VH-VL binders against o04291r164to392. Designs and how they scored, part 18

Target 1, 229 residues: o04291r164to392
Amino acid sequence: DANNPAGLLSIAEEALAEFLSKATGTAVDWVQMIGMKPGPDSIGIVAISRNCSGIAARACGLVSLEPMKVAEILKDRPSWLRDCRSVDTLSVIPAGNGGTIELIYTQMYAPTTLAAARDFWTLRYSTCLEDGSYVVCERSLTSATGGPTGPPSSNFVRAEMKPSGFLIRPCDGGGSILHIVDHVDLDAWSVPEVMRPLYESSKILAQKMTVAALRHVRQIAQETSGEVQ
Below, E stands for the ipSAE of ESMFold2; O stands for the ipSAE of ESMFold2 at other seeds; V2 stands for 0.75 times the mean of E and O plus 0.25 times the DockQ between their complexes.

## First folded at step 6 (VH-VL; framework fv_ragifilimab)

Design c1 (at its last look DockQ between E and O 0.87; V2 from the best seeds 0.00; counts 0 for: pae E 2.5 > 2)
Fold by ESMFold2, look of step 6:
Structure c1 (fold): chain C 229 residues (1-229), chain A 120 residues (1-120), chain B 113 residues (1-113)
Amino acid sequence: as target 1 above (229 residues)
Amino acid sequence: QVQLVQSGAEVKKPGASVKVSCKGSGYTFTGYYMYWVRQAPGQGLEWIGYINPNSGGTTYNQKFKDRATMTVDKSISTAYMELSRLRSDDTAVYYCTRSGSEYPHYMDVWGQGTLVTVSS
Amino acid sequence: DIVMTQSPDSLAVSLGERATINCKSSQSVLYSSNNKNYLTWYQQKPGQPPKLLIYWASTRESGVPDRFSGSGSGTDFTLTISSLQAEDVAVYHCQQYYSLPLTFGQGTKLEIK
């Protein structure tokens, strides 16, 4: 049963596998965005999707923070996602491998008054891989996946997050290699035709979410290294 | 005022079903989870499940999953809970209760309760 | 399932004195990522439904008198009534909302001595 811990773990492990195939493979047709940077001194690479369901963006880069610290920062979505109105963790389920499953309700601001703001009901899974990498992945819970029903919201359009998240690999001598994937379906057809490009653009997704996350964690890393080692 | 008003007491025989109604007023009915909780005489509280009144999506306590059915009629701001295959240990007061606005799994408004007595 | 155990099952306290009710969970209901304890206290007067008193272990619901306070963290929680009033005669329940299924303590009956 998908509403019990074993069923939720199955959803989480499937999301992890799908996320990893996007982060390090070709599950999404990635097109590199030449000239897009997460910051002025960025060594990061940014890509956006072609020909996939929904819209997707990927970034990778070096961060001079340990994997657990990077995960801690990125889990705090309001601290780096400007359009994030609220995040509520409604349930916490320990996974057997020392990982953690969260059921999360997120509300977003709308870019215009002409369309309803989006919200998300998601499962977020945090775990350590056998190779020492740390992963935080997330996906929507729907009637198709099973799992507990999400909060009602009459003023929001329930959007879908497809398997997304962060892969954080430790580096020798400290620091991390960070891979980020954002993959969402914002239900673009629920908005007036003139507004649809805002909800269908992988480039806008990259700018507002994927690159913003990498910029944020790199900025914190620079501030930390400038004070004490 | 925010208020939840439940249907009246029921007396049922073992094996029967009961359907309790809960009408919400004074708030946006579809904006809050609705929970069902029961209390056997002299006993503690037991969660049965909750429903998203906007979507109709449900989540049940596994103990009740095969016997409880929760539904909503949005047009009259009313939630229902049906419990089937009743037995004497189902004798309890059944409450509907609404989530808090920002913290859905704690309950800030309760109905007056519906006593269901199962007797042979 | 997270089992919630209250103690005592019943107590009697003199008017104006302090009443203390304990609640213990079978596992921690503190989530380290947001530093919140997923614990709620309810008051249930005779013949009435429960009424919300405290959520997040220590946050008082609007309109609840200042004499009610919640404390504790992790697995051990306390509801304190600093100066017992006659209208405080009730059964008090704790509830966790850390994970599903939602579970309640068995209740603690508070009487005037």
Scores: ipSAE 0.595, ipTM 0.848, lowest interface PAE 2.5, mean pLDDT 89
Fold by ESMFold2 at other seeds, look of step 6:
Structure c1 (fold): chain C 229 residues (1-229), chain A 120 residues (1-120), chain B 113 residues (1-113)
Amino acid sequence: as target 1 above (229 residues)
Amino acid sequence: QVQLVQSGAEVKKPGASVKVSCKGSGYTFTGYYMYWVRQAPGQGLEWIGYINPNSGGTTYNQKFKDRATMTVDKSISTAYMELSRLRSDDTAVYYCTRSGSEYPHYMDVWGQGTLVTVSS
Amino acid sequence: DIVMTQSPDSLAVSLGERATINCKSSQSVLYSSNNKNYLTWYQQKPGQPPKLLIYWASTRESGVPDRFSGSGSGTDFTLTISSLQAEDVAVYHCQQYYSLPLTFGQGTKLEIK
């Protein structure tokens, strides 16, 4: 049954598999954003989706922080995502390999008064892979997935997060390689026509969320090392 | 004045069903989870389930999944819990209660309770 | 399922004295990522429904007197009434909301000695 721990673990494991196929594979038709360059001085490699359901963005880059520290920072979404109003963990379920399942309610600010703000009801799964990488993946709970029903959304439009998250691989000598995938459906059809392109742009998603996360972690890494920009 | 007002006491035979109502007032009914909790005489509290009054989505304690049905009528700000195939150990006070101001699953306002007595 | 066990089952305390009620969970209800204990205390006076006293283990609900305090972390929690008043005669319940199903302790009956 989807309300019990075994059912939630099944949803979590499916989300993990789908997230990894996006983060390291070609489950999404990725197109690199113009102007991104590899190297220590660049933010990293950034790509956006073409011809997929919803909108998606991916980034990867080096960060001079240990994997667990990176995960800690990025889980605190309000600290780096300007449009994030709140993140509330309603339930916590221990999982295998020291992993953790969270049921999370997230509210976003609306950018204008022309459309209602979005919220999300999600499962977030954190675990360590056999190769020492740390993963935090997340997806919406819907009637199709099963699981506990989420909070009322009278003042919000319930958006969908497709399997998304962070893959954090340790580097020799310290630091990490960070892969980020954001994949969402913001329900653009519930938005007035003039605002609809904003809710369908993978480039805007990348700029506001995916790139912002990578920049934030890199900024903290520089401040931790005593180098401030 | 946030209030939850429940239907009156019921006496039932084993095998019957009972449907308890809970009318909310003084707040936005569809903005809060609604929970059902029971208490057998002299015993502790037992969670039955909760419902999202906006969507009608439900989550049940596995113990009650096959016998309990929670519904809402948004037009009259009323929640219902029906328990079928009653047996003597279902004798209890049944409470409706709503979520607190924060989203975690604790309860801040309780109905007065509805005594359901199941006897041969 | 997280089993909540209260102790004692009942106690009698003189007016103006301290009352202490314990609650133990079968697993930790502290979430390290947000550093919160998912634990509530309810007061249930005779013939009345439960009333919320404390949530997040130690945060008093509005209107709850300062003599009520919650403490503890992880698996061991305490409700303390620093100076017992006549109106505090009730059954006190703890509840965890860390994971589903939501579960309650069996209750602790507090009486005047």
Scores: ipSAE 0.623, ipTM 0.849, lowest interface PAE 2.3, mean pLDDT 89
ESMFold2 (binder alone), look of step 6: mean pLDDT 93; pTM 0.947

Design c2 (at its last look DockQ between E and O 0.02; V2 from the best seeds 0.00; counts 0 for: pae E 17.4 > 2, placed apart)
Fold by ESMFold2, look of step 6:
Structure c2 (fold): chain C 229 residues (1-229), chain A 120 residues (1-120), chain B 113 residues (1-113)
Amino acid sequence: as target 1 above (229 residues)
Amino acid sequence: QVQLVQSGAEVKKPGASVKVSCKGSGYTFTGYYMYWVRQAPGQGLEWIGYINPNSGYTTYNQKFKDRATMTVDKSISTAYMELSRLRSDDTAVYYCTRSGSESPHYMDVWGQGTLVTVSS
Amino acid sequence: DIVMTQSPDSLAVSLGERATINCKSSQSVLYSSNNKNYLTWYQQKPGQPPKLLIYWASTRESGVPDRFSGSGSGTDFTLTISSLQAEDVAVYHCQQYYSLPLTFGQGTKLEIK
């Protein structure tokens, strides 16, 4: 059944596996962004995709907050993602393994009046891994994945989020190592050719979403004196 | 049950106009793009254009841009396609069809078709 | 404009046998950024409007029997009916939605031999 909790958990577990293969492996052909390197006051290591489906970016950095706090902050997308107009959690489903599944409708502002804004219908899965890491991963629900049909896209172009999310590893002595993967298909071919670069640049994705998320968490960490209590 | 019901067959003289209607039911009418496609006798399918029924935004195949006009009446969930300056080669079955859920550019539900005959 | 060319123009296949219909586009309809082929197949039975069969080149629409499958990538695509049934007599159309104008193949008429 598409609405069956067991079916949703299957989708969630597959999304988790795909996300982890991107975050910690080479499932995407990653190219480190030139000029972004570890150092004093740097935000972390940032990479973008080459020759993958859609566009993708990832980042890895240290954050002086405990994993659960990092997850709480990042799940509140409107607070840090400039283009996020709204996030509406339509369902919250406890997973049988102690995790949480959310069905989420997200609307984005358009960067231009010449193309329709995008929206997303997604499953977001939050769980603890056996090694103590916390994971929040997310992917679109489509005809290909199964699951419930989302709200109609009345004034929006339905975009696709491919398995994406946050892997948050605790550090001894406090703080976390944060891995972020953003992987989306904004349906660039549905906009006029002159605007398509805005919708298919992994570098723009990195700047607007991936780096923005890491910067936001690090800013909050500095405001709270930089250590998990 | 999602359904698109079109107006009946029409016979027109060259130089006249025709306006075909398409009523949608069983779904949120303004949530899906509406397409118009035609099929001349014994020939393939030809895309005319599409309309966003919520905003009224239209895109036309350049072949028809000067002669086709697509409109919507949201209050009765009805789309219209008007073709002016008719010629004998405009004789065809005209279909309305709505967009799919995963991309606005493929078509998942089709109307029954409206035969327009342009007599020489 | 992207020209879609189907082959053959007509095909007669015995009941229960495999039917294969080809569609070739004049340009690639594979968008490398999302790795999807912007290609659909429609079935049009005699006296009826077209019906969506397959989208994204290989994804079956809900309610379409699993004997229908789509394959191919880039410029070369195939619709396969693994075990032809009497109700499959129709004209089959491919369509690209990679770029405007949206264009269709000329159609392939499938009959029982």
Scores: ipSAE 0.000, ipTM 0.428, lowest interface PAE 17.4, mean pLDDT 85
Fold by ESMFold2 at other seeds, look of step 6:
Order: structure tokens, then C-alpha cells, then sequence
Structure c2 (fold): chain C 229 residues (1-229), chain A 120 residues (1-120), chain B 113 residues (1-113)
């Protein structure tokens, strides 16, 4: 039931609702990080979670690229996420509304040899909202969500991605407002105590993922605007 | 046996509202999308919207966005569609129908239909 | 919006003969990623709700007789009834489910000649 395309769309739409409540609302207790910017001249706001399940980070910034281009760039995680070892799209399921559901297996490098590397088994949903915004949201598939079982993780510790993603709103003048939410549970209790801060710090998450994504898109936008095709 | 059973026929005046119910049985109610489709006498089928019965998330045909409201009471496996500010051209049979098992947005089981007549 | 246009609006066919109903979409309903056409055919007998016949343009729903077949791709689709039976008197509708809003053809009334 939950494994058929209609069941997967149900999981996807619930993930979208949860993601939006984080991106544009207060589903997470956000604390703005003064002094954390994607770059010295970047216009953007970065926040991290306080006292929530797992760790979370959010960023919002302006990008001089159209929404679809921003989505295309950010979906290619290996191109911008330093710790991303591999991304395998195992299945692509069209939602029948122009949207796309992907089943994705992601492997990460470990920051230290003292702890096992993490992997993720996720559903990623891309669609256009009524107001012209484009959204890419993603969450782990678990026994609680339903959906197909992912690859075995005997070489990795299976981490959980809670509803996360990108909301990309078109701007007058041809650019976009990009909202990014990363919300994960890296299973910090499974690492030695001395390493645990690396796995339970929303600030480190923001630096390594959320800010990195915004910085990457802004760098590409600069290169595109400053170069002949 | 999968069934969708709808409420009975309604007669309404212009400007009123109507709320049609649709009870699902014989399947996991929250595992399939519910669609509403209408058919004016002698005319074709027109999609109104769909609802995810688990979350309550709704999507409407733009034509009905301001007048249609779809809801669900999943404790009794029942979907509702309310159409407000009725006009005589809203006279139609209103169907609930559920998603197919291989893709969202085609419909494999249909309710018996509810005739809504709007007359002055 | 994807407009679905059926032809003819009505037809009469002798018992045991082939009936052919066409459906044309204003833009392609073929999704290249899975190579499937998001096209469904419904049968609606007088006084009854529509009944699913065919989805994915050519996949017969469980319990539908083998005389019903669907064909076509992209923008042009055909429902064929290879040997018409008396119980096949109905209006037939095509529907696309490639994009929202979901849209139906205007219907084709099939009668026995």
C-alpha cells in the first residue's frame, strides 16, 4: 500500500508540509546565528535549532538564478557537499502532477576514523507550487513512514534525514529567494564521547551543509553572470 | 469489496452551500487519494480537486479554488466536499473516486454519485 | 491545461464489428523517464458512474474483457473494441493524468447499429 506510487506520493506530500512548516514557520525553535554568513559579502540569514529532535539548520538568501536552475544545482549534492561520497538515485517515480519522486541512497565520508561513516535512504520530492515557487524536499524512508526498504548499511551507520530541503521563490527581476532547511539525526550516541559534538551540533551542520549549499549556488550565479556563455 | 458510498441527492437554491459525503470501505482509507469529479446533465466530467486523507492536504482545480472545500474524517473513513455560492450551472452529479494503485491521479473506484440540483 | 479531444462525438457499430474511438491531447502525456503514457479510458453506462477500463494508455484493468484494447502514444490515443457486444453501449471518456488540472475528453457515445 505505502510502497505503491500513490503511497509514495502521500509520504512526499506529508514531507513537503513538514518541510514548509520549518522553512517558513516556527516548527523548529530557530536561533539566528549572527556572524555566520555564506561569504563576507553575502546577503543571507542563517539559523540553527535549539532544543529539538536531532539537529537542524536553516538559511535564507538571494541568488541571481531562476528557481529551476537553483534546484538543478542543489540536487547534485556531490558537486557542493564536501562530505558526500556518493548519491545513487535508485528509482524515479513521476507523481502524475508534473512533480517527481526519487528514491535516493547517499553515502557520506566520516570526518574522523574514530566513527563509522553515515548513509541515508531517502525520498526526495520535487514540485512546483501554485505561486510559482519550486520545492525540493527530502526525508528518510523508515519503518514509521512506510515505503520500500533501502540498501543494507552494514558498512555505515544509517542516519535519519527529517523533512528537509529547498524552497525557491522567484523574484521580480529574474532571481530567486532560496530557503534551505537541513534537519538530521546522525546517531550521535553511537560515536565515542570525545567525537559526539561533531554529530550533535547544529552549528557544525549549518557550516558543513546549509551554508555550503547557499555559498555554492551563489558562486555559480557569479560565474554565470560574469562569463560569456 | 472496495466501495465508496455517497450521501443522497440535494436540492438547493442559488447562493446556498452543499456538502456531499463519501464513505470508503473495504480498503485502507488513508492509503489512497480521494478525488471529486462532477458531471453536469448531458455533459462531460470535470475534476474539482483531491485530498490526501491521511494529512488533509488538498489540491483544487483553480476553477473551484474559492468555492470548494474538501475535508476528511478519517476516524469514520469519510470524505466531504462542500461547494459554496451555488449557481444553477452547478447542477450536476458529484462523484467521489479514489486513486489507482499504480499511479496517483487516475481513478479506479467511483462512488455512486450525488445529484445536486440548484434551482431558483 | 491539457485539453483532451475525443472523436467522434458518437458512433453506431454493428454487433460483432470493431469500434474505434480516438482521443487527442493538446500536449504530450508521455513521460520519458518511465516511458509511460498518462492516459486512462473509462466506460460509463447510462445512469452509472464511470468505470475504469484502461490505464497507462494500454494496460487493461482487472476484469475488463480482452476485446477492449488501448493504443497510441504522446498525443494520439485509440480505444478499440474488437468485437462489439450489446453490453458495450456506453459513453467512453479518456482522461490525462500527466499534469494538473486533471482533464477528460468530452466523451464518445457508442451505440449498437
Amino acid sequence: as target 1 above (229 residues)
Amino acid sequence: QVQLVQSGAEVKKPGASVKVSCKGSGYTFTGYYMYWVRQAPGQGLEWIGYINPNSGYTTYNQKFKDRATMTVDKSISTAYMELSRLRSDDTAVYYCTRSGSESPHYMDVWGQGTLVTVSS
Amino acid sequence: DIVMTQSPDSLAVSLGERATINCKSSQSVLYSSNNKNYLTWYQQKPGQPPKLLIYWASTRESGVPDRFSGSGSGTDFTLTISSLQAEDVAVYHCQQYYSLPLTFGQGTKLEIK
Scores: ipSAE 0.065, ipTM 0.657, lowest interface PAE 7.1, mean pLDDT 88
ESMFold2 (binder alone), look of step 6: mean pLDDT 93; pTM 0.951

Design s01
Fold by ESMFold2-Fast, scan of step 6:
Structure s01 (fold): chain C 229 residues (1-229), chain A 120 residues (1-120), chain B 113 residues (1-113)
Amino acid sequence: as target 1 above (229 residues)
Amino acid sequence: QVQLVQSGAEVKKPGASVKVSCKGSGYTFTGYYMYWVRQAPGQGLEWIGYINPNSGGTTYNQKFKDRATMTVDKSISTAYMELSRLRSDDTAVYYCARSGSESPHYMDVWGQGTLVTVSS
Amino acid sequence: DIVMTQSPDSLAVSLGERATINCKSSQSVLYSSNNKNYLTWYQQKPGQPPKLLIYWASTRESGVPDRFSGSGSGTDFTLTISSLQAEDVAVYHCQQYYSLPLTFGQGTKLEIK
C-alpha cells in the first residue's frame, strides 16, 4: 500500500527485472511480424509472444529525441493510446534511489456493447539506469500488494498488466533506441461467449499498442525537427 | 434453452471420496465459469469453488481447498467436483451453477442437485 | 469474510398481501466507483435448486414477475413481494459477490398464512 514504500520498491524492482528480460532478452518466445523492417523511418522489429500467459508484444526502433523527452511523451498514455479513456495517478512515491513509483488507475473504452470495458490498477516505476538509459515499467497490483480492496465496477472487468513498459537507451549519434513491451491479460472469459474471439485475437491489439507508442514519438520528433528548419 | 444436468445420488462411508458430474447443454460450455455450491439438510448455501472451463483454472473457498478438486472435460461439456476424506457433516445436496453474463460470481442457471449422504 | 444475516428466519403472509425479507452484510457491498451493490436474491422451492430473482440488489432477472423487487444499499437490503401468490412459497437467500469467499444468508422461509 502507499504506507509501505519498501514493499512497493521491492515490487517495482521485480517488475523492472522481468520487463528487461522481455524487452532485451529471451524470457518470452517472440515471433517477428511480417512487414516490419529496420531503417530510419521504419517501425523496427515487432514481435508477438507464442508461449506466455495473456498476450505480449514488443517493438523497438530509433527515435530522434533524448531518453528523458521520450519518457515524458510516453508517460502521457491517452495522447498515443486511442483506446485509453482515462488515467488517474493516485499516488506518487519517491523510490529513494532517484526513481519514482506511481500508483495508477486506467480505464479503457469497451470494444463493443456486448463486451465490458477493461480497467487496470497498476504500479509504474520510472528510473535512470547506470548507462544513462531511462526505464518506465508498469504492472498490475492485487489487494495483497497495495491494489484495490473491492471488485471491478459493474461497467468494467479488471484486467491484469504483466510487467510492461519502455526502455530508452541513448545513441552515440544523438537520439534514442526505444524498446517497448506490452503484456496484458484481458480476462476474455468475463465476456459473453459470442465476443470471446475478439479478445483471443487481442495479440493484434497488443501489437497495435506497441506500434502506436513508437509512431507517436517519431511524429513528435519530426515536428520538433521541422521547427528548427 | 440452457440446462445443467448432474449425476445421481451417492452414499459414502466416512473417509471415502465422491465425484459429482455436471453436464451443460444449450450454451457454449467454455464461455461461462462453473460454480459448485452445497446445502446441508435444512441449512443455507455454502460456496465450494469455481472453475474456468476453457483454461481449467480453479478458485476454491479456503475451507475446501485441501479436499475439493474441480475439473472439466470440454469434449463432453461436463464439469466434475471431487470431495475427498468425507465426514458425516459433508452430507448435503451439491449443486453446479453457471456464472451470470454481466458479472462473475452470481449464478443464473443451476443444476438439479446431487444428494451425497455420508454415514458410518 | 463477509457475513450475511437474513431476517426473519421465517414469516407467514396471507395471499395478496405484501411480504418483506431483509438481508444485512457485515461490511458494505457497495462499490463506490460504479455505485453498484454486489448483492443477489435467489428463490428456492422445496426439492428444487435456487433460482436467480434479482442481481445488483434491484435488477430483476429476465422472466421474474414484477411483483418481486429489491432495494437497499451498502449493508442493508430488502426483497419485497408486493402481492403474495401461492407459487411464491419458498426459502429466499441473499448472496454477496463483492469479495471472495462468496457468502450467503441463512435463508428466510416464506409460508402462506
Scores: ipSAE 0.000, ipTM 0.451, lowest interface PAE 15.3, mean pLDDT 80

